VHH binders against Uncharacterized protein MJ0119. Designs and how they scored, part 21

Target 1, 224 residues: Uncharacterized protein MJ0119, of Methanocaldococcus jannaschii (q57583)
Amino acid sequence: MDSWNMKGSKMVDVNEITKYLPGFNCGACGYKRCDLFAEALLNKDVKLEDCPFLLRERFKENYEKLKEILKIKGKIKKEEKYIGVIDGYEADFLLKPLPNECSCRETLLIMDKKELKVGDYIRYRPLGCPIPHFAKIIDEYHGFYIIHVVGPSHRITGEKIEYKDVGIAIVVAFEGIVEGKVPEVGKTVKFIPKHCMMQKVHSGVVVQVEGKRVYIEGIDLKVF
Key: E = the ipSAE of ESMFold2; O = the ipSAE of ESMFold2 at other seeds; V2 = 0.75 times the mean of E and O plus 0.25 times the DockQ between their complexes.

## First folded at step 12 (VHH; framework vhh_7uia_1)

Design y5 (from x1 with R31S A35S P53G R57S A61E; at its last look DockQ between E and O 0.78; V2 from the best seeds 0.00; counts 0 for: pae E 2.2 > 2, framework grips)
Fold by ESMFold2 at other seeds, look of step 20:
Structure y5 (fold): chain B 224 residues (1-224), chain A 125 residues (1-125)
Amino acid sequence: as target 1 above (224 residues)
Amino acid sequence: QLQLVETGGGLVKPGGSLRLSCVVSGFTFSSYYMSWVRQAPGKELEWVSAISGSGGSTYYEDSVKGRFTISTDNAKNTLYLQMSSLKPEDTAVYYCATYPSEEEWLKSFGESDYWGQGTQVTVSS
């Protein structure tokens, strides 16, 4: 018999697990009572096999039923986790492009900024990342350039798009849509920009929030 | 000189298969971190898959899990992406990318892209 919530999700509690345990309260698993062992199973602190009696032929049916019950509970309790691929650190959320945009927006401080305008294509190396990026300038404001990261597709298509090599640039801000828990303004956050080719965890401080749209400054590729 | 060259793209019908190759030359081929990214014209630049760590752990973006397999052949300095059950949404230019050693990066200092040239994959009826 299974328990369900209002959305049809299957719910499991200690009593449902306990009724399939042997009930000897013998302490062989490290817990004085079987209901304590059931609680530990629900919390994933122990394995079913830690009860030696569940491994006996007498309890084969109970063991199989408990495996089924615990598998379902685990699926219902799933949390979204965002782990950086290259660095293994946990991020608070993914940062996705704004609607109909090809990447999160990055705001760059460009050292060699002569002759740059909206619509120009650039090649830059973000300070703190060894990988050159290719980008299109989509806006400029007070000496900063707002860009979309793009792939260098001209190499395969033969189009003669001129990428201006601006060398090192400092990424001073990211802007995008949160996938995950939306942060509060002023919070230091860890995030993975979806366009990042190394799926590296970034950090920064949230300066503005509008729904799921966030603007993050103080960007650091060192994770703390 | 560091070079990454992708091959194996082409036109394929939905449900078909392709194997992309990325041949790496001009530096010590490393299994530490290599990845595939993709972009359709005017669309999002997307990380697709990576192989990382000394044990060669593999990672996949959710929409390609179970359909794509990343692998390497160190003897041939080659990264592969085996694509199966291809869908029209997989249509894109596919790039390989790598994380250089600090010594290799310092020698190149932004002259190398650490990206390949790209190879076009088109999934169409």
Scores: ipSAE 0.597, ipTM 0.823, lowest interface PAE 1.8, mean pLDDT 81
Fold by ESMFold2, look of step 16:
Structure y5 (fold): chain B 224 residues (1-224), chain A 125 residues (1-125)
Amino acid sequence: as target 1 above (224 residues)
Amino acid sequence: QLQLVETGGGLVKPGGSLRLSCVVSGFTFSSYYMSWVRQAPGKELEWVSAISGSGGSTYYEDSVKGRFTISTDNAKNTLYLQMSSLKPEDTAVYYCATYPSEEEWLKSFGESDYWGQGTQVTVSS
């Protein structure tokens, strides 16, 4: 039992504090602007009473609200940490599936190409991972195959689904939605795909960013 | 030769409990990583819980923390997932998986999957 990989807690930021300050930007507290005083309050560099206007009757409600907000100091937002379970390494973010998709998209280079088409189910071992994966091909692009990782549910349902065993494949790209700090194009990043059975940290180079949607190439899947 | 077989799934009402078992055969039960993964129809394939390291550290996805407990019985080569306070959102096929040793790695290429057939858990009123 530990505090790692915990997400979310009550948050207090500069804007919430600034909202309840008088807003005169007068400098009486030692800070040129009230938002700077709000930063100082959050960092515990000053006390509320250093703003002389908060002690006046007209700001009584503001003062009491700020006291309540600042009493939550022990639960101030922690930086989100994403720690790989199997490897203990820190990632920059978690990579989630695109909306309404069952896994991050992986782009595969399949060395032993067979008769493969969109809609086919395959079994492959990612180069750098000891565990065979099951996947559905969702697109094809210039000889690469884009897939979703799926569970082998056919084993329970008895459905007539043929998983073509393609052996080793190289995962050349990941695509998904960032949970965490969104990277810039060209940066080397560390990330954990949400569908990963080992929750291991992967690495790669960000090639495209659109909002929180990222496309990452140069993938390193090594398990540490 | 290596097999992982999940059992213990079934239909349960919200708030109920189930214990899943994963019996490992044809493999030395000294792997330093074992996990539970789940997938509901049309939903994400989702890591749920793991036990890893020689000290048997346990890890949980946030949505199951405090409700699920992972454990092992090495004498029976069995991994367990004790599930309590079950919710409809826990409905899925549950798979167990393991990380092979280097020795098993060399033997098992193309022969073993390192994860089981799955067991269905359905939580409904």
Scores: ipSAE 0.590, ipTM 0.821, lowest interface PAE 2.0, mean pLDDT 81
ESMFold2, look of step 12: ipSAE 0.540; ipTM 0.806
ESMFold2 (binder alone), look of step 12: mean pLDDT 77; pTM 0.781
ESMFold2 at other seeds, look of step 12: ipSAE 0.558; ipTM 0.815
ESMFold2, look of step 13: ipSAE 0.391; ipTM 0.719
ESMFold2 (binder alone), look of step 13: mean pLDDT 77; pTM 0.782
ESMFold2 at other seeds, look of step 13: ipSAE 0.520; ipTM 0.793
ESMFold2, fold request of step 14: ipSAE 0.532, 0.493, 0.487; ipTM 0.800, 0.777, 0.778
ESMFold2 (binder alone), fold request of step 14: mean pLDDT 77, 77, 77; pTM 0.780, 0.780, 0.778
ESMFold2 at other seeds, fold request of step 14: ipSAE 0.485, 0.503, 0.504; ipTM 0.783, 0.783, 0.785
ESMFold2, look of step 14: ipSAE 0.497; ipTM 0.777
ESMFold2 (binder alone), look of step 14: mean pLDDT 77; pTM 0.780
ESMFold2 at other seeds, look of step 14: ipSAE 0.476; ipTM 0.781
ESMFold2 (binder alone), look of step 16: mean pLDDT 77; pTM 0.777
ESMFold2 at other seeds, look of step 16: ipSAE 0.570; ipTM 0.814
ESMFold2, look of step 17: ipSAE 0.509; ipTM 0.788
ESMFold2 (binder alone), look of step 17: mean pLDDT 77; pTM 0.779
ESMFold2 at other seeds, look of step 17: ipSAE 0.471; ipTM 0.763
ESMFold2, look of step 18: ipSAE 0.552; ipTM 0.803
ESMFold2 (binder alone), look of step 18: mean pLDDT 77; pTM 0.781
ESMFold2 at other seeds, look of step 18: ipSAE 0.586; ipTM 0.818
ESMFold2, look of step 20: ipSAE 0.529; ipTM 0.789
ESMFold2 (binder alone), look of step 20: mean pLDDT 77; pTM 0.781

Design y6 (from w2 with T98I E104L G110S; at its last look DockQ between E and O 0.59; V2 from the best seeds 0.00; counts 0 for: pae E 4.4 > 2, unsure alone 60.1 < 65)
Fold by ESMFold2, look of step 12:
Structure y6 (fold): chain B 224 residues (1-224), chain A 125 residues (1-125)
Amino acid sequence: as target 1 above (224 residues)
Amino acid sequence: QLQLVETGGGLVKPGGSLRLSCVVSGFTFSRYYMAWVRQAPGKELEWVSAISPSGGRTYYADSVKGRFTISTDNAKNTLYLQMSSLKPEDTAVYYCAIYPTEELYAKAFSESDYWGQGTQVTVSS
């Protein structure tokens, strides 16, 4: 089978990897079957050496062939693809925090009538995500709250932090630094916020760009 | 009620190893994505690793690939993170978390936040 692409780079799939693996399906690498290990190799989730049989003399040629095959795929994957864990969809870029900030900024619409101010800690569930988030309010704009997502700090510190429970909130915007191609204003984009605990692909519309800094509205936590 | 309890944190020297454990109760373990996340004081919340239901696929942040291994023991309802070749930059509180697939609104939110308590890992000379 011809696995080359038109630019002269060899494209590798699971089948080509699997045929050079020992095929014992023994689980020593963390996967019950060798084809699952092959997929993990393509995704850079494991090393060739995690299969102890590839280190034996009788598989020496297989090991060298696999090493050559994986050099090409690994470089291409690392530099140009962002794949979400939950969805398996490709994102256009990773969204990182602004310099010296601990998360991307999220802008929340909070339906609860609680009195909230900058500096407050909140617990909220983003509409469309089943996982409660903990956050610090860093700014307010007439009915919207800008936040940093934090870990559940109250579980670790000897210091007790009072989190205000605001229930379900709508994430109306994200703001951060693009890792990847910088998008144009007005375009629908797919992105993965660095702080997302499951690396889920999000979507939205870019409304502001300044260098690598982008502001994205119309947030959907699942793309189709 | 869902409960997650992490153990196995501690002080280690650079190059050392630790294994974190997360015991899960109150839900059927093998039907959920599970993750490890970490945070150093004043620093970013950082996703570390995830494992699919039934353990068929694992995922790692680039910063830990080749050094950390996520796994499960379904008979013990336990999630593991085997950490090796530890570096000072791995110093953080580590949390386990579960992706809920059943009840999303008030009941799940009021009873559980799907995060563990956290366990401190400190890597220093």
Scores: ipSAE 0.287, ipTM 0.662, lowest interface PAE 4.4, mean pLDDT 78
Fold by ESMFold2 at other seeds, look of step 12:
Structure y6 (fold): chain B 224 residues (1-224), chain A 125 residues (1-125)
Amino acid sequence: as target 1 above (224 residues)
Amino acid sequence: QLQLVETGGGLVKPGGSLRLSCVVSGFTFSRYYMAWVRQAPGKELEWVSAISPSGGRTYYADSVKGRFTISTDNAKNTLYLQMSSLKPEDTAVYYCAIYPTEELYAKAFSESDYWGQGTQVTVSS
């Protein structure tokens, strides 16, 4: 029932938007046809500015009309939404580093521990993510390690840093500053860490809040 | 064996332009989401831009939107970042990186870093 006629009202709205798009079906916005771009606008998958032709003087009136139409339909957010790039999920907020820190803090459970201490640099693969990360250990407690994610700068700066390869690690917590609505303790949230290279949505449970500073446990890393 | 090599960095004045290139080898280019990230020494690792496999969708951080353009040339297995209206705040090492699609996920345990070596961009008068 839910799958049978769900597209009827959406198709009418798609046609209304498409009438004001340039109509070139050129693919420059990342969609092969303008009606596909119109559908993506209604789904909030893209911004109106993603069509490069709408930014030109020739299409200034079209652009303004489309802004008005999309505002009426509730498809333009006055504030930026936090949509995961790879996964398409909407996050509740962006998680930024603490002041003067180079990344959100992550707490790791390291599966194949070497002799590790604060100040060591490591290479690890987060369980559930295919991409190895580089990090500096900034604190330790009860077999967990708190780290900052860093880039692999040793390859270009000439700095002689020995990165200990610790294999798979589980990211058990994140800590950082909320951009967006600050959550309540105990809530399950979805968030995007600023340092995430693909802006992938993470989830977890908020266990501490102090102003905009939050500590989130029970981390779920998504793949597709 | 996946390898990513960034080139095209350099010293430019504020308001200038550069084009970064990332040549990818070892896998089918169109099966990866690709991204540019950057980091200045002692500063935040910051996502800059991403592009879907085959180039159908592009994404930009607010700090670079309107100034940077990500693109690919699949025939050359090359990812580009066209940078314009450069600011001192854009000074960083820029890395390209890839994220495999679901069909390639089982190979994620390779010794590959999925990161390039980086290329330095310095915006200074």
Scores: ipSAE 0.406, ipTM 0.727, lowest interface PAE 3.1, mean pLDDT 79
ESMFold2 (binder alone), look of step 12: mean pLDDT 76; pTM 0.779

## First folded at step 13 (VHH; framework vhh_7uia_1)

Design z1 (at its last look DockQ between E and O 0.48; V2 from the best seeds 0.00; counts 0 for: pae E 4.7 > 2, unsure alone 60.9 < 65)
Fold by ESMFold2, look of step 13:
Structure z1 (fold): chain B 224 residues (1-224), chain A 124 residues (1-124)
Amino acid sequence: as target 1 above (224 residues)
Amino acid sequence: QLQLVETGGGLVKPGGSLRLSCVVSGFTFSSYYMSWVRQAPGKELEWVSAISGSGGSTYYEDSVKGRFTISTDNAKNTLYLQMSSLKPEDTAVYYCAIYPSDEEWAKFGEEDYWGQGTQVTVSS
């Protein structure tokens, strides 16, 4: 009968592993003999790729057999991939709104001298995006305006909202919650704001991290 | 003048289906990307799906993949979103939107690139 075990390396001995190793006993993997490397593989002390010869074409069949024997494929969770729709670039993560907020926070530099205050609704075109956006000003910071992006919901609800048209504005920062790998402060990152209509990859520099909450400056709507 | 009009929303039980339509006038489909976005009351505005104006490439956010199908009918200047296996979390106002061509950039900020929205409600 075929004696195979879907689990547990205890069913596999060193000799079966050694059989598929190159057998050069060269020490390149850090072990003087290949049977010592085989024992280390069984104990999960090393990776199969630590033998430089197993990656060569000559040993392709051996490498695949060893992966099967050692169950190296294991239970591998599918990685999240974040691909921009309009540009095809890969982003490092999605940026979601803060809890109980309707959008990521964006910080705008508004060139128009129009009088603006917290609570105002604005219509603006982000520099680098052809689509006008609608937003509510939620705070002001040293001449910058912090906003929530809102949809044109007044068109379905009939609400009378006066949008102040401020023309072109520069998006200088994003703030939100990371879905994906949390970045380190000081790193340049690529991200997709979840509410972006065109799912375009943005880039910027992380200046603050608190758990999954990040603040990103130096925004570029066109990734290179 | 560019105009987008969404229709086809309504009340549907969980597991049901709807087809949204967006009729476009004053616009030529080819060479543009078009999208569906949605917003639930008090919730984030989120992208749902996109298609090239020629109908060649389609894209979906993960939660709707396999349940929603975006398509176009060039003869009718109409963008569609076929929704199936609807869930309560799909409840939202759905909007169609366009990414303008290079020729439309001269008018940037002068055109409405959003439809008026259509309400989809999924509940028992």
Scores: ipSAE 0.257, ipTM 0.621, lowest interface PAE 4.7, mean pLDDT 77
Fold by ESMFold2 at other seeds, look of step 13:
Structure z1 (fold): chain B 224 residues (1-224), chain A 124 residues (1-124)
Amino acid sequence: as target 1 above (224 residues)
Amino acid sequence: QLQLVETGGGLVKPGGSLRLSCVVSGFTFSSYYMSWVRQAPGKELEWVSAISGSGGSTYYEDSVKGRFTISTDNAKNTLYLQMSSLKPEDTAVYYCAIYPSDEEWAKFGEEDYWGQGTQVTVSS
């Protein structure tokens, strides 16, 4: 009898899983290191396809071996069709938050001259959207503010969160994880940020890609 | 002024049901979409469901299809989300929102189109 479990099967080792992963430690799957992704696979917190490189021809054998080790059944998921709810336009992909983040990152050009700092909560209306958003500033970059969209949580939690009203702001960039076909740098794309309450198609130009992680600039809420 | 008030949240065991309501006051638009959005602590904002102002078109996120039903009662200016077969992963604050279906968005005011939110907790 195998001492590892009652069924006589050996416990699946994180190191054995990691051996068959690409090993790039790129963060595209949502984990900074591939051994962390391997641990998440064992916990069933993620799926193999969350590593975009396992879907490449070079890693076909690794992918099939990992399916055997993890006893995963199923075929590679077919291309998803993403339709904006309110506008009916087709997007190339859904944009999801980075790992352990509550929304895609938006980079804002804020028109109001108020003093703002990292950690501040703001209320803003994106140019081209009628819906005011509530956000937390998470970083600052050369006069732009990087934010997470949050709910109006001050109304439920009882926390005394002061939202600074900054009026209209221009969303100059989005950053997140692609669900769908990963675009190439330089491509004009259409996408739906998962946090968008309107599920409206956005467009922009891809300026950086790392696995499924993308940074998109030139944002337009009116699809062209 | 436009106000959205969610009610009907609470604590429920897995497999249970809840009906969320969103009462809208200050209503001034002839056409619109209504939606439910949710967020668990430390988790992403997630669109859940939407309905057209006519009530003829409904939309659902894949994980709630067949379990949740969105509807409206125009006489009461109320949006509903009937939730059944609830799971621990449905635990979140649920918000309602209203927005126009037309592309002339800049005509709409600076008022909040977000509701206050209502907590749904699914646990044993």
Scores: ipSAE 0.401, ipTM 0.703, lowest interface PAE 3.1, mean pLDDT 78
ESMFold2 (binder alone), look of step 13: mean pLDDT 76; pTM 0.771

Design z2 (from y5 with S101T W105Y L106A S108A; at its last look DockQ between E and O 0.57; V2 from the best seeds 0.00; counts 0 for: pae O 3.3 > 2, framework grips, unsure alone 58.8 < 65)
Fold by ESMFold2 at other seeds, look of step 13:
Structure z2 (fold): chain B 224 residues (1-224), chain A 125 residues (1-125)
Amino acid sequence: as target 1 above (224 residues)
Amino acid sequence: QLQLVETGGGLVKPGGSLRLSCVVSGFTFSSYYMSWVRQAPGKELEWVSAISGSGGSTYYEDSVKGRFTISTDNAKNTLYLQMSSLKPEDTAVYYCATYPTEEEYAKAFGESDYWGQGTQVTVSS
């Protein structure tokens, strides 16, 4: 995306879009004139398909040209499809780490009684996943532990890090950055954490959104 | 016990090739999903590629598609990742990982790691 081009050519962009629209000024898209629809397209307020005439064979070339123009200007993104490898289910988005963090944040309820503090390294098995995870505790909140998944890198670096084996833990929340369409608060979503070794679809409820940053609770490691 | 051991990492110039191997014991390939995962220091864990044991289907992260090829040799109980057209962005520790059968998991009950030990790949000019 060249944001300079978008800023410096707004009026030209409306005219460029309008010349590929059908020009009937019919109101079927919700706008009385096609130039208003073109402006709405540039503002990402509508979809090309909201003009019913662009879907007809007569306007197929116009439709494809408009898609190309809007893609270059960053107004239409390629539709992403996210399929879990191990389970074959479609997810709504990928979940990536927060900036400068090595994994999505997971919030754990740890069942085994151990003395734990921020900075400790743990080995745990998420309830619902057979694969042990290696993690660093980065925060504590009302008996929950927030962690980064760090992998067993000690095995190759030779550095001896003491991982406390806490056994089974329940993953009660994920936090990360959405790759895909950002969900609304309150939605039940399906997602794939980028750090998941098996690319398994997870589900949960979105409880906070800030831009692309989301906090998801009620985690189910199996899509039901 | 279930074991996975990665080998074949090393230092390679951009555009070069490497083949990673993961020798496994204690499971049947046809019953498992096998995958490659990578991580550079301070960077995210990333899933790279997978192969389904039951169908031989292969899957790739977009950034490695066309450059990496996952395969198996069942006679040697070995998973491979053939990497070509390597880029500095591919620099990481590479791990193989698996999803155990119910039978194998019950025998180990969380005592086995389903991670390998890792092998370092460094792509540098």
Scores: ipSAE 0.375, ipTM 0.708, lowest interface PAE 3.3, mean pLDDT 79
Fold by ESMFold2, look of step 13:
Structure z2 (fold): chain B 224 residues (1-224), chain A 125 residues (1-125)
Amino acid sequence: as target 1 above (224 residues)
Amino acid sequence: QLQLVETGGGLVKPGGSLRLSCVVSGFTFSSYYMSWVRQAPGKELEWVSAISGSGGSTYYEDSVKGRFTISTDNAKNTLYLQMSSLKPEDTAVYYCATYPTEEEYAKAFGESDYWGQGTQVTVSS
């Protein structure tokens, strides 16, 4: 990053950015509130086009004004490359958590039929991955468990958190926010979940798309 | 038994530096794949950096590029993360992790997490 490239950004207030955003606070850009998106724009962590509503005719004047404020030169047309670190394979996109969530959501079929409920902490091995994961159950649906992957911080804090060891679980779905080109429903995609500790390319079939929010089933952890 | 033990965390002011170490025991340290991941309380679990492949190629998450350096010392079976220009946003528990070979996994079946215990890094003031 060059110091003269950054000089203009230091003079721009977050509130000035927020004034020209749509204000829907919808989460489609990866941020729960538009003011958080404005902060990310100022820090150059995201692109204006990550807000799908800014590209609509209704917001054309807002979009052009924001381009001037942020000193974005014309349309930025660059190809994002997402390469799995452990496998070297190219993915179609990175899958990020929903706003203010600590990981992409995973939907698990748990082989061990222990009594489990929302709020429980579990230790599981994903079928197809040798590495045990730690998770918190956030929802239940027709015998499936929706979870967030968490780090096992209790090991150094001494917190008395009981992790139920459920053995092998099948990851049947992922849900998150796309960074990259949003796929069409029905497409087989390759993606990297941001919480993946090995940045391994996964594959699956897109079942639902809502802005940048996507639900992917038919998960395969083995790309090679 | 395969074990990974992190040390070197602590409290540091913004702009400061820390060096994390991860000592690996119970297998031949091959530098095949080693990584650092982090998580702050209530925040996302985030991959930070990795060293991977027979050539020891290094990889970094965008926000740490130029500030963090990953390295290994194969003679000591140790993975390092040199952190400089630390920011409050770097505050987290840092874990080292490895991907086991098929031989190591078969021998240790279910006895290891392939994660370390974690070490706390706090950047404040």
Scores: ipSAE 0.537, ipTM 0.800, lowest interface PAE 2.3, mean pLDDT 80
ESMFold2 (binder alone), look of step 13: mean pLDDT 75; pTM 0.773

